VH-VL binders against o27280. Designs and how they scored, part 328

Target 1, 266 residues: o27280
Amino acid sequence: MDSMNVPEVLEIKRIVEESESVKTFIFSWDFRREVRPGQFVMVWDFRDEKPMSVSLIDPVRSEIGISIRRVGEFTDRVHGLSEGDLLGIRGPYGRGFELMGRDILLVGGGIGMAPLAALADEATARGMRVDALVAARTADELLFLDRLEAAGVNISTCTDDGSCGFKGFAHERLLTLEENHDMAAVCGPEPMMFQVMRILDERDVPAQLSLERYMKCAVGICGQCCLDDTGFRVCAEGPVFWSQELSRVREFGRYRRDPAGRRVPW

## First folded at step 14 (VH-VL)

Design H28 (framework fv_bamlanivimab)
Fold by ESMFold2-Fast, scan of step 14:
Structure H28 (fold): chain C 266 residues (1-266), chain A 119 residues (1-119), chain B 107 residues (1-107)
Amino acid sequence: as target 1 above (266 residues)
Amino acid sequence: QVQLVQSGAEVKKPGSSVKVSCKASGGTFRSYAISWVRQAPGQGLEWMGRIIPRFGRANYAQKFQGRVTITADKSTSTAYMELSSLRSEDTAVYYCARADQYEGHFDPWGQGTAVTVSS
Amino acid sequence: DIQMTQSPSSLSASVGDRVTITCRASQSISSYLSWYQQKPGKAPKLLIYAASSLQSGVPSRFSGSGSGTDFTLTITSLQPEDFATYYCQQSDDTPRTFGQGTKVEIK
């Protein structure tokens, strides 16, 4: 029996309130079932099941954390839960981030900082120098700044409204930052990731990008995967992809799919 | 660089209430908890409750439930602790402290507010 | 509630001594334990968090160890400024609870 495909009913050990719309749910975890940054789990509230990135991986305390943004009915119900309540957790699934070199740039937008926070912990533990560019619409939507600082990460912030750090978008801030990194990891809204990827490609920095919409493809549900005009399919390897792979996907950063599967601009 | 500054000392009569303030300054406003911890003369530290100022969510130690109210005003970055039905046993220094939500440690601490309850 | 018990309640020591203070939790708290130093008339100061992590700016003579129910704070070469009361604190559950304190006094 593949225990990854059977939900375990786990008790919510602790809830961390990251922002008005984001909570991290912490569970005891048996690390004989390995979890890597960039992987996700299916969270089951006994009614619906949704993919969520793992945001905390702590084998010393035998804990994982899952950060969830309140965006609809499922996440509203989960946000209403308390410590001691139960959730079904299935996984982990998907390809995790691969670390290489001496220094890494993390670029995260909104909830996209969740998998990058777990990656920052691993990179720091490995002895890498970690720079993080944390982007959001407003200061109140910047996530994991205290956790990143505690891990020894060099933090730059930007907000659309200028309420914290650089006033502007992630890619505009990136243009003002040091260009010397062995690799980068990027997670956030797809238009942000596309602009960041272009700059990193110009700087010849290899990047891995995490695409939320391909999480279902990693568990064998491929309704949101695309076949672009080159015949290339990305659904088998998600949610984390190298920038070289994404540069061949015409849809990336330009179009999304509506519920009927039609292309609509971002 | 974050500092917590508390209101000044209070002398109160039994049966009255006291409201102590704790103003955060420095650094970017982020999600954190403010705990209230008291210390009676010559005694140890006793946790009363906490609030996450960003969200207005508070929880309290059972001993103080019904007598303590912890609130926050986001516009002034100020947390408040109000203790009602004061007794002589409530004479203490009251501290606010910023709590890390992941680890639960307290740093920084306010300077403390001495509350004396006497007739 | 999780009960935290320190030993000893007080000790006398000389400058240069190695001082050990222990803290026991009534149930397992993993590594959710912090140590604080308090001098008369002052707020407590964080020394150690996560059982063994040294707070930035705290001298390296301070160290913490332990997990589960038994924890230790060690000062390897006591300095004049280290005479103070020390408290352990658990953060595994609500309410947060402190040990009764250990007073380190001049011999």
Scores: ipSAE 0.380, ipTM 0.720, lowest interface PAE 3.8, mean pLDDT 87

Design H29 (framework fv_bamlanivimab)
Fold by ESMFold2-Fast, scan of step 14:
Structure H29 (fold): chain C 266 residues (1-266), chain A 119 residues (1-119), chain B 107 residues (1-107)
Amino acid sequence: as target 1 above (266 residues)
Amino acid sequence: QVQLVQSGAEVKKPGSSVKVSCKASGGTFRSYAISWVRQAPGQGLEWMGRIIPRFGRANYAQKFQGRVTITADKSTSTAYMELSSLRSEDTAVYYCARDDQYEGHFDPWGQGTAVTVSS
Amino acid sequence: DIQMTQSPSSLSASVGDRVTITCRASQSISSYLSWYQQKPGKAPKLLIYDASSLQSGVPSRFSGSGSGTDFTLTITSLQPEDFATYYCQQSDDTPRTFGQGTKVEIK
């Protein structure tokens, strides 16, 4: 891990506007540094460094994409950049998704669709049948639908307000989908992932879930990366976990810890 | 899925300007870019520029810099291309097309707007 | 600007023939290459993108190949509706540029 821990300064080749608040930044990438769906990189704007999941992996074109939601000072500055501007990138880091079987269900909420979009490309390239349940608060916040459609993915949508597809939450839509899958991959808000995991567990579908809070931690030891009851360090073992691992953690999807260590409901 | 419908044919005098519209229906106007491409009689295709409607960012071919302005109105899902200081060489069919942000291919295309510049 | 050169400018063919059209970029464009079909009085129609990806609804007799600077569009078993002008287009850089076109005419 010597060379992977040094940021490489890369030019922004292309910027894709995914929504009012989400952009994908595309860079030329040297694939001697292998990267897989579910992994993240550290993005450095020469002031601050933040973890971002990889949303596009294209070894044929030698390109990688990073999707960033505008939520604070760092992301506001990055969103103000143009093609040709420079960013530091180091990594990749973390455990990526594993693919098995012939068919996969993807369940994504909001920006959680970013790592799943990269996974959809890999699963499709391997000849798997891919079904995606894409969830958001409103139609304008549904991400990567055009990209998933181009990849041949079977898409179901749901929005909290009913502006596109099923009116309701991801787990409510999932209950109306009785399809059998060899595996599932889930990424989105933790309460959504918890409800989806319970349904998949009842259906005996093995699932991998990507914990967004791992990506908020710097590489290394962080107190907020510890899961209650099991002593798991998300920074050491994540961000992707099998549902069997998370089913033993009582706090997953129910509560988190504030800076003082107190249990707070989601 | 997305359909693009353009404004009707125009006849303009040299030195004037023309503004062509391109209305999108179906899909989300926000999720794609719109490119403008022209074709003079019996000639090939020439790219003029593109806009990402919600971001408001436009890129232009250098040949048209200073004469072309591409804008979008998100409330009506309509993109516009205005070309000023018209010359007889600007006589062409003007097309708008949905521009895939990842691949850069154009699909669908508008039906085209014939612009004739004559004295 | 990236220049796109098509060959030939025109060709004559019969129904059932195999037709090959080539497109050359003045610099490497990876696989950022699309092919379009245009019939008289109509807007162009996308056939192929990413050099070799067939657009939904386009017959399988159309195929694209190539990478870098040299690209080919092939039409196997030419049909009557395939007599048209074909254009290549690069999307690796701005401005986007097209080839001059290849007119496929009946013998």
Scores: ipSAE 0.428, ipTM 0.739, lowest interface PAE 3.6, mean pLDDT 87

Design H3 (framework fv_bamlanivimab)
Fold by ESMFold2-Fast, scan of step 14:
Structure H3 (fold): chain C 266 residues (1-266), chain A 119 residues (1-119), chain B 107 residues (1-107)
Amino acid sequence: as target 1 above (266 residues)
Amino acid sequence: QVQLVQSGAEVKKPGSSVKVSCKASGDTFRSYAISWVRQAPGQGLEWMGRIIPRFGRANYAQKFQGRVTITADKSTSTAYMELSSLRSEDTAVYYCARDDQYEGHFDPWGQGTAVTVSS
Amino acid sequence: DIQMTQSPSSLSASVGDRVTITCRASQSISSYLSWYQQKPGKAPKLLIYAASSLQSGVPSRFSGSGSGTDFTLTITSLQPEDFATYYCQQSDDTPRTFGQGTKVEIK
């Protein structure tokens, strides 16, 4: 009866404006089709389809939220929609985050905070202590600070330009934070995630990292979402990976692949 | 904690306009919306509209559409509500309040601005 | 517009009493309901949001319950400072709408 490969047409119930370039779209959801933090859905505007992370999971209200950054023609069209308009949603897809221990660290950069916001909600609901390092280029690009504060999360911020919090990169700020965490979850630009992973490995903190690169398809085998040495397909085997799985992947944090599979520096 | 401070009481003649300000103390707006709610003497609360100051998008209750304009100046952390074509029925205390985009509850509230419309 | 109706419009109570105020929405609003307390000459104060979540700093004698169309605010042991007017408010849709208010007066 439930096919994850067929888009379900859903009404936009609410739109939350997170920043000048990010909106969260909230839909009623039938939780007989379970969704976990770290999973993504394919969003269809009846013209094009793109993968988007689930940023809100609320089984009590039977709602999910999908946060979308405005970066091109598809996302510009979706940002132009209003409450009451329709979108096609299929999924969820991918492996979500696993919570373990009592004290966790979240490290998010830009839109990478979207799946981490859903994880923070689950972790705080379970009574876990959550520390979040929220990083962005500028203060205007810091996301979900109000949600994290309302949830009781201990927040640290950093911006490249120093417009809010620590002036510098996430990994530089991480070096000044308390080291005692049972696990970490990381999502953001790949070079940031690589540097953060190295520090967490040295601290012997198990980390889960979410990669959203080259997710052109959510079903079947697609060469565009393949990782270098391991042959992992992000849409099938990810997007969440343990740090041990990424530690030997030469491309992680160092270069990306073009559509032909060639290595291109960041 | 964040505090909302409103402009002082006004006495206006019928047919004129009033512009009430609401300043967030010491800081710029974040992702919250600012709602405007009025209360006529001895009456209940009536929602007029809201703005998300960071993005400048305003929405209004149908009753006030065409007479109310809600704006924000991010540089001064101030939201404004302007009501035109004033009538005696517009005599009320006007409140601004921080409006949570996810939950839609109002906290904190400004202290209120009394607007009296008399001839 | 979603109409919010409170019951009763007023009630008289004594310190120590259990007070119950109800709020009904004209259509389902899930749990998008807040309760406010207003004292004469003052701005309203948030007590409860999301139907049952107690606002930080609000005494635990206040509680909210309900979902869909029927909601209740309960004060388990009324204190002198609780004599006030109480409003429910829905945030499921625009426009935001309030109940007409319930005045809690000293007996």
Scores: ipSAE 0.584, ipTM 0.812, lowest interface PAE 2.6, mean pLDDT 87

Design H30 (framework fv_bamlanivimab)
Fold by ESMFold2-Fast, scan of step 14:
Structure H30 (fold): chain C 266 residues (1-266), chain A 119 residues (1-119), chain B 107 residues (1-107)
Amino acid sequence: as target 1 above (266 residues)
Amino acid sequence: QVQLVQSGAEVKKPGSSVKVSCKASGGTFRSYAISWVRQAPGQGLEWMGRIIPRFGRANYAQKFQGRVTITADKSTSTAYMELSSLRSEDTAVYYCARDDQYEGHFDPWGQGTAVTVSS
Amino acid sequence: DIQMTQSPSSLSASVGDRVTITCRASQSISSYLSWYQQKPGKAPKLLIYEASSLQSGVPSRFSGSGSGTDFTLTITSLQPEDFATYYCQQSDDTPRTFGQGTKVEIK
């Protein structure tokens, strides 16, 4: 019997306020159910269930953390909870990140830093050199900077409004960074990820992208109809994909086809 | 750098209440919890309770349940600890401290507020 | 509540000595342990967090070790400014609890 498909009711052990709109909820976890960075869990508040990326994985302390951005009714209710309150958790689900090489680059936008924070912890624990580009709209929305710094990660920041670090978008900041990496991991808004992926492709850096919208597809919740039949199929479990696996749908995110079959930007 | 500054020393009569303030300056007040810790003369450190300012809810050590109230005013970046029904045994230095939400260590600490309960 | 017990309650030492203070938790607290130094009339100062992580600005002669229930603070070469009272503190559960303190006195 597979307990991953049945929610366990867990007590919220600790809550961390990451920003005005993001909190991390920490639970005791039995690591006989292995969790890898890039995987997600289904969070159940006894009314609705939503997929959330795992942002903290600590088998030594027997804890996981789940970071949740306040964006609607479900997340508003969850944000209203306190330490000691209960949530249902099932999982983990999905394909996690794979680490390769010695020097890695993480590029995260907004809440996309959540799965990358867990990956940074594993990479640094393995003795890898980690550079992180953390992007947000404003300084107040930059996430996990203290955790990354404590782990020994080299941090670059950018904000749309210039309130912290480089003024501009992640891909614009990346163009000013000229360090070699053996791999990259990218998570954030889809337009940001495709721009970053293009730059990494040109630099011959293999990249893994976490496509958060495919989390539901990985657990079998209706999604196959959202992809081109000639492209990548949803039944290949996400949310993490290598850029080479996404080569068939890379144009779909950045380009559509006109009546003559030519690529046209979104 | 973040600094915590507490209100001045107080002398109170048995049965009264005292309200000590702790003002945070130079950083983000909302990203940390604030704990209150007291120390009676010649004694060790005793944790009283904690508040996460964003949530507005506090939790307390059972010994102080019903007598202590911890609050926070986010607009002034100030936390408060009110202790009622004062006894001579409540004579102590009261500290506020930032409580790291991930690790739970206390840094920085306020300078302390001496509260003396005398008849 | 998690009870924290320090040993010894006091010790006498000379400048240059190696000092060891132990802290025992009544149940496993993983690595959720911090060490503080307190001098007379002053607030405690954080030395070590996460059992072994040295706080920024704290001299390297201070080190922490341990996991689970047994923890140690070591001062490898005691200096005049190190004569103080030291406290351990657990943050695994609420309420947060402290050891009773160890006073390091001049021999």
Scores: ipSAE 0.045, ipTM 0.581, lowest interface PAE 7.0, mean pLDDT 85

Design H31 (framework fv_bamlanivimab)
Fold by ESMFold2-Fast, scan of step 14:
Structure H31 (fold): chain C 266 residues (1-266), chain A 119 residues (1-119), chain B 107 residues (1-107)
Amino acid sequence: as target 1 above (266 residues)
Amino acid sequence: QVQLVQSGAEVKKPGSSVKVSCKASGGTFRSYAISWVRQAPGQGLEWMGRIIPRFGRANYAQKFQGRVTITADKSTSTAYMELSSLRSEDTAVYYCARDDQYEGHFDPWGQGTAVTVSS
Amino acid sequence: DIQMTQSPSSLSASVGDRVTITCRASQSISSYLSWYQQKPGKAPKLLIYSASSLQSGVPSRFSGSGSGTDFTLTITSLQPEDFATYYCQQSDDTPRTFGQGTKVEIK
């Protein structure tokens, strides 16, 4: 298939309920359109279109999964759908994660574990040792733990309230872990990613970070996808960036942009 | 990791109902589903339905729709299967099993609850 | 509903034999297939999931293969503890459905 950025109407094959606010929607996928961990698709409910990270990539079964957190009108409508219902999907878009070395650290916060779950599958399939630090506000919001465990991933958890694992934030837990890795991949709230990046930089661990910024345009022509200092367009040059690239961006971890591109404090 | 322990054997009259419990221990912070599977004497395995305990959402096989109700109590990590309008054909061992939402395999299984329906 | 048919319904074998059990789905289930072992009076035990993934703690003499509609469970060197009934199960759709079972008996 030579699809040209047109949404394909796909049937929801299966729905996995990850948490009270997160569901994974699984679709049959033609892998002549390659999909890599860290890439996203545009999900269309025939009214609105939103970018969503791919959380499951299974070429053997010819399936992809898209994990969606319920946060507003669009996601509320999508969460109301059932197996057999239809959604429009176009993509994939963006730069995916690159894997190197023999061992990798994954650091995920909340829904940020979605693209990292797909990456964990690829890393383990390549024979890499995978350590995951999974962070959430509470135990009930920790995502993909069973899937990571089934893949052979070594899991550490932390929750803000101490209901599971280390009591505290991801970067605080990371400071108590002294293992070295050939690389890291990080996805979650920007303040968390900024703190984690600083620790990894001090340890000389090359890290890739995925930015889940609000995007109106999938092809990178809109200003709200642009990072402050470098002119990087998240949808065109991201969403995955190396830590060396992000270390030069003043806004990273300090403020975000609204749909009009204005700076808004975290 | 997760261990499933079921309630004890039951003897019931035709037309009555039975409610079997399945208590999970360990791994309660994880998202999982619980499936109910029955096995009549000398027969194979028959899936009845499933629930995701964290959310209380249940799905049923159409054959049992209207007669089976699957519920869960998150505070006690216990799932329940209630089967009403019992017939002699409902005599079976009833199993709960942890149902992997992605792969759909069942592990671990409860030890089983024998339900005998007789006059 | 997706129907699962096992073959044979029963077989007789000796310790050390290679045993093969097949399972056919009425429509494609990709690789959403699991194999279980059940001994008299006991709950089933998971052996294989995702058609070919060996469950932790299960001996390596057990293996699974197949995709789509045709699947195989192989026991390469049958042991005394392997005499049991084996079931395949699909998880591609609801309702989840099982094969009728294959009883592996002492020859």
Scores: ipSAE 0.596, ipTM 0.809, lowest interface PAE 2.3, mean pLDDT 87

Design H32 (framework fv_bamlanivimab)
Fold by ESMFold2-Fast, scan of step 14:
Structure H32 (fold): chain C 266 residues (1-266), chain A 119 residues (1-119), chain B 107 residues (1-107)
Amino acid sequence: as target 1 above (266 residues)
Amino acid sequence: QVQLVQSGAEVKKPGSSVKVSCKASGGTFRSYAISWVRQAPGQGLEWMGRIIPRFGRANYAQKFQGRVTITADKSTSTAYMELSSLRSEDTAVYYCARDDQYEGHFDPWGQGTAVTVSS
Amino acid sequence: DIQMTQSPSSLSASVGDRVTITCRASQSISSYLSWYQQKPGKAPKLLIYYASSLQSGVPSRFSGSGSGTDFTLTITSLQPEDFATYYCQQSDDTPRTFGQGTKVEIK
């Protein structure tokens, strides 16, 4: 086991409140341990350990950021922490995004904007043109708009209730946007990603999708649970997959598993 | 707006093989799956298999496993269905159809290729 | 394999009639069911996909309903061009499977 696989106890340097339910925790990071957009770390509160995507990568300041949505006991405890408190961090893990071409599209839903914000920083630093479709249920749940604007990203917004930008779902908004990009990166709820992937496939735009539920598979926790109907094991190399890999996975966007292992529609 | 155009009718002897082509026009061939469906005279529709051209891997119905091979040439936007060890029971019209990768419905369909197996 | 059973195998109807065709899956397929119309000597034509979504260009007299294992195709006011054979098809799993067909004939 090398040092990457042992949790390093890090002090919370800064906390950014992104919304009522989302906070970004900033840590000093030794960049001899390389981290790329789309990778995740295991966050340990000295009781439980959970995978979290890296949302900020700043080698100039020697910092990383981890954005966490409050949804349960672990995340409630972490949200109760203050600057100066300690968390265990190990990683990074998983396959990150690959940048290709000159003009890229990012499509993020809710907390799914977190890994895409890190990708946007890298893409703009490389001189790429970045268009971002940022989707949420309401305006208050749109994340990272100020950070994306500061990076020079061309932003389109979409809210279910129409409180900001287009009124409707991400895939409905995507149908009204320019068709020609060299690649896309997508992260958000699986039903959203499924519909977006379908549109991008029709436009012949290669897309990379980040699937939160495959983060545990990338570290080897599950056996053969991610086989598709053709026998391909997609779980071993997550959380980021090309759309061509996911279009063969029968469960993607269609089904989840209940505690008994039965298929349940989304 | 994709159209699928199939090769012409064939008459084959028992024990031979037939290879039917399906060429896509009006869209990017690589962005969808192609299914093959046959229909014997007076009978219903029978799915044989499908290919997603981007991956080059095909799925087959068990009944045809070992006799059918579905391939795709991405450079010419053409899918192929080859059926070997032909029997009189293989006399049918063979269709290719664009297979929606998400909902699995078939649209558009090729015009069909009549294959007759007789001595 | 998922078996698809259609009923009836054939029916006789007059122009203006309401026609109902049913399709049953041997296991739950959620909403992953499509309906096709086929006329003699022609390829099948998509009418309905995802159980109830009407294909572009298909007349509104055609509708689909159902989920799980039981599905229905309805033609509310049969027209002369609607005399054809109709097939259901599941897309929940491979192999894809079709019902045996329902022939709608003039009385």
Scores: ipSAE 0.006, ipTM 0.420, lowest interface PAE 15.6, mean pLDDT 84

Design H33 (framework fv_bamlanivimab)
Fold by ESMFold2-Fast, scan of step 14:
Structure H33 (fold): chain C 266 residues (1-266), chain A 119 residues (1-119), chain B 107 residues (1-107)
Amino acid sequence: as target 1 above (266 residues)
Amino acid sequence: QVQLVQSGAEVKKPGSSVKVSCKASGGTFRSYAISWVRQAPGQGLEWMGRIIPRFGRANYAQKFQGRVTITADKSTSTAYMELSSLRSEDTAVYYCARDDQYEGHFDPWGQGTAVTVSS
Amino acid sequence: DIQMTQSPSSLSASVGDRVTITCRASQSISSYLSWYQQKPGKAPKLLIYGASSLQSGVPSRFSGSGSGTDFTLTITSLQPEDFATYYCQQSDDTPRTFGQGTKVEIK
């Protein structure tokens, strides 16, 4: 177990610019420490440590990729790094996605496409048919389209402003798509995931949802993080949850918690 | 679905500089890198350098460091390659190509720009 | 720099032949290898990337294999339009480097 909790100082092998605000950092990885889509790692810049989803898993090349959106001081510093620079990586942590059936739907919003891109790679490698609904506020914020296309994924896009694909929200676009999936995986802003989950429930499509805000809980602050009304231990059970596990949670999709634990609307 | 269109042929004197442009249309210019590759008459392909337009940072082959400058203008989706202190041995067709950031393969390619250096 | 060496430098073949071109890297490049076809007066065309992935629109008679330092491009049942020069290229490190080329000419 010590091997998962000891930070490894790794050299940035390659940097992929995904958008104005998102980069993927690629590292050589020893796959004796198994990594699965839906898991995350702790990224350490020798000042602060933050959880980041694993977005590329390539055992053949012995590489992982970590996609990071620029949102604050830590991520600004990391975005300023170059190939050859060093970062500390600890993990992986959390429960990964489970693949089932032959036909799967991925629904991603913004940076939520990062863990879903890794899942798409695994699903297509297993011979599954993959449909992806990629949602963002604008065309410039759609992520991983070239990578998904290269993997043979059937892509639908939507943007809030109509700059690419369907004009509207992910759940509105989903209502216009075929209902022929054995499972779905969903990752993005919680309000989007809540609306998507409701539609998938009506269609009797089992869905797995990744809750970004609970990634930190999986690293060892368990017992302090639980979902309202259920006593649910998200730090031990997340960040990926089946839709049936979230259906009774009043918090999901309606409000989040600030650092003091207070309810804040989305 | 991006297409690359290069500037026209140039004839230059030794000691001068040449600046070749490469305009991207279709697709998203900033989501990929642009590499420059040259080919002298009857010779093979020689990589000169690449740029990721978002960062404005370019990597160069050591042979060209100090003489080549690769830049990009995001507003016009145009990459540039400037080669200074030209010699007759710099006579070549110069290509720009979209450089896949994950795989590093080149597709599509520009049509090429013939640069002839003669006295 | 990673040196890329192709074998043979040239070969003569007939329509319908199986053609094999080999590329060797001076150090391991995993599977970061691409193959290109170039016809006189034209830009190179991508055939294979990632050592074995066929580019969309490229005929299935082209295939790539290999990993580490040794790579092969195979053309089954050579067609008239396949007479061209072929280049391998590594993308594991900068600078990106190409093989010297293999000219496939009519017998």
Scores: ipSAE 0.584, ipTM 0.804, lowest interface PAE 2.4, mean pLDDT 87

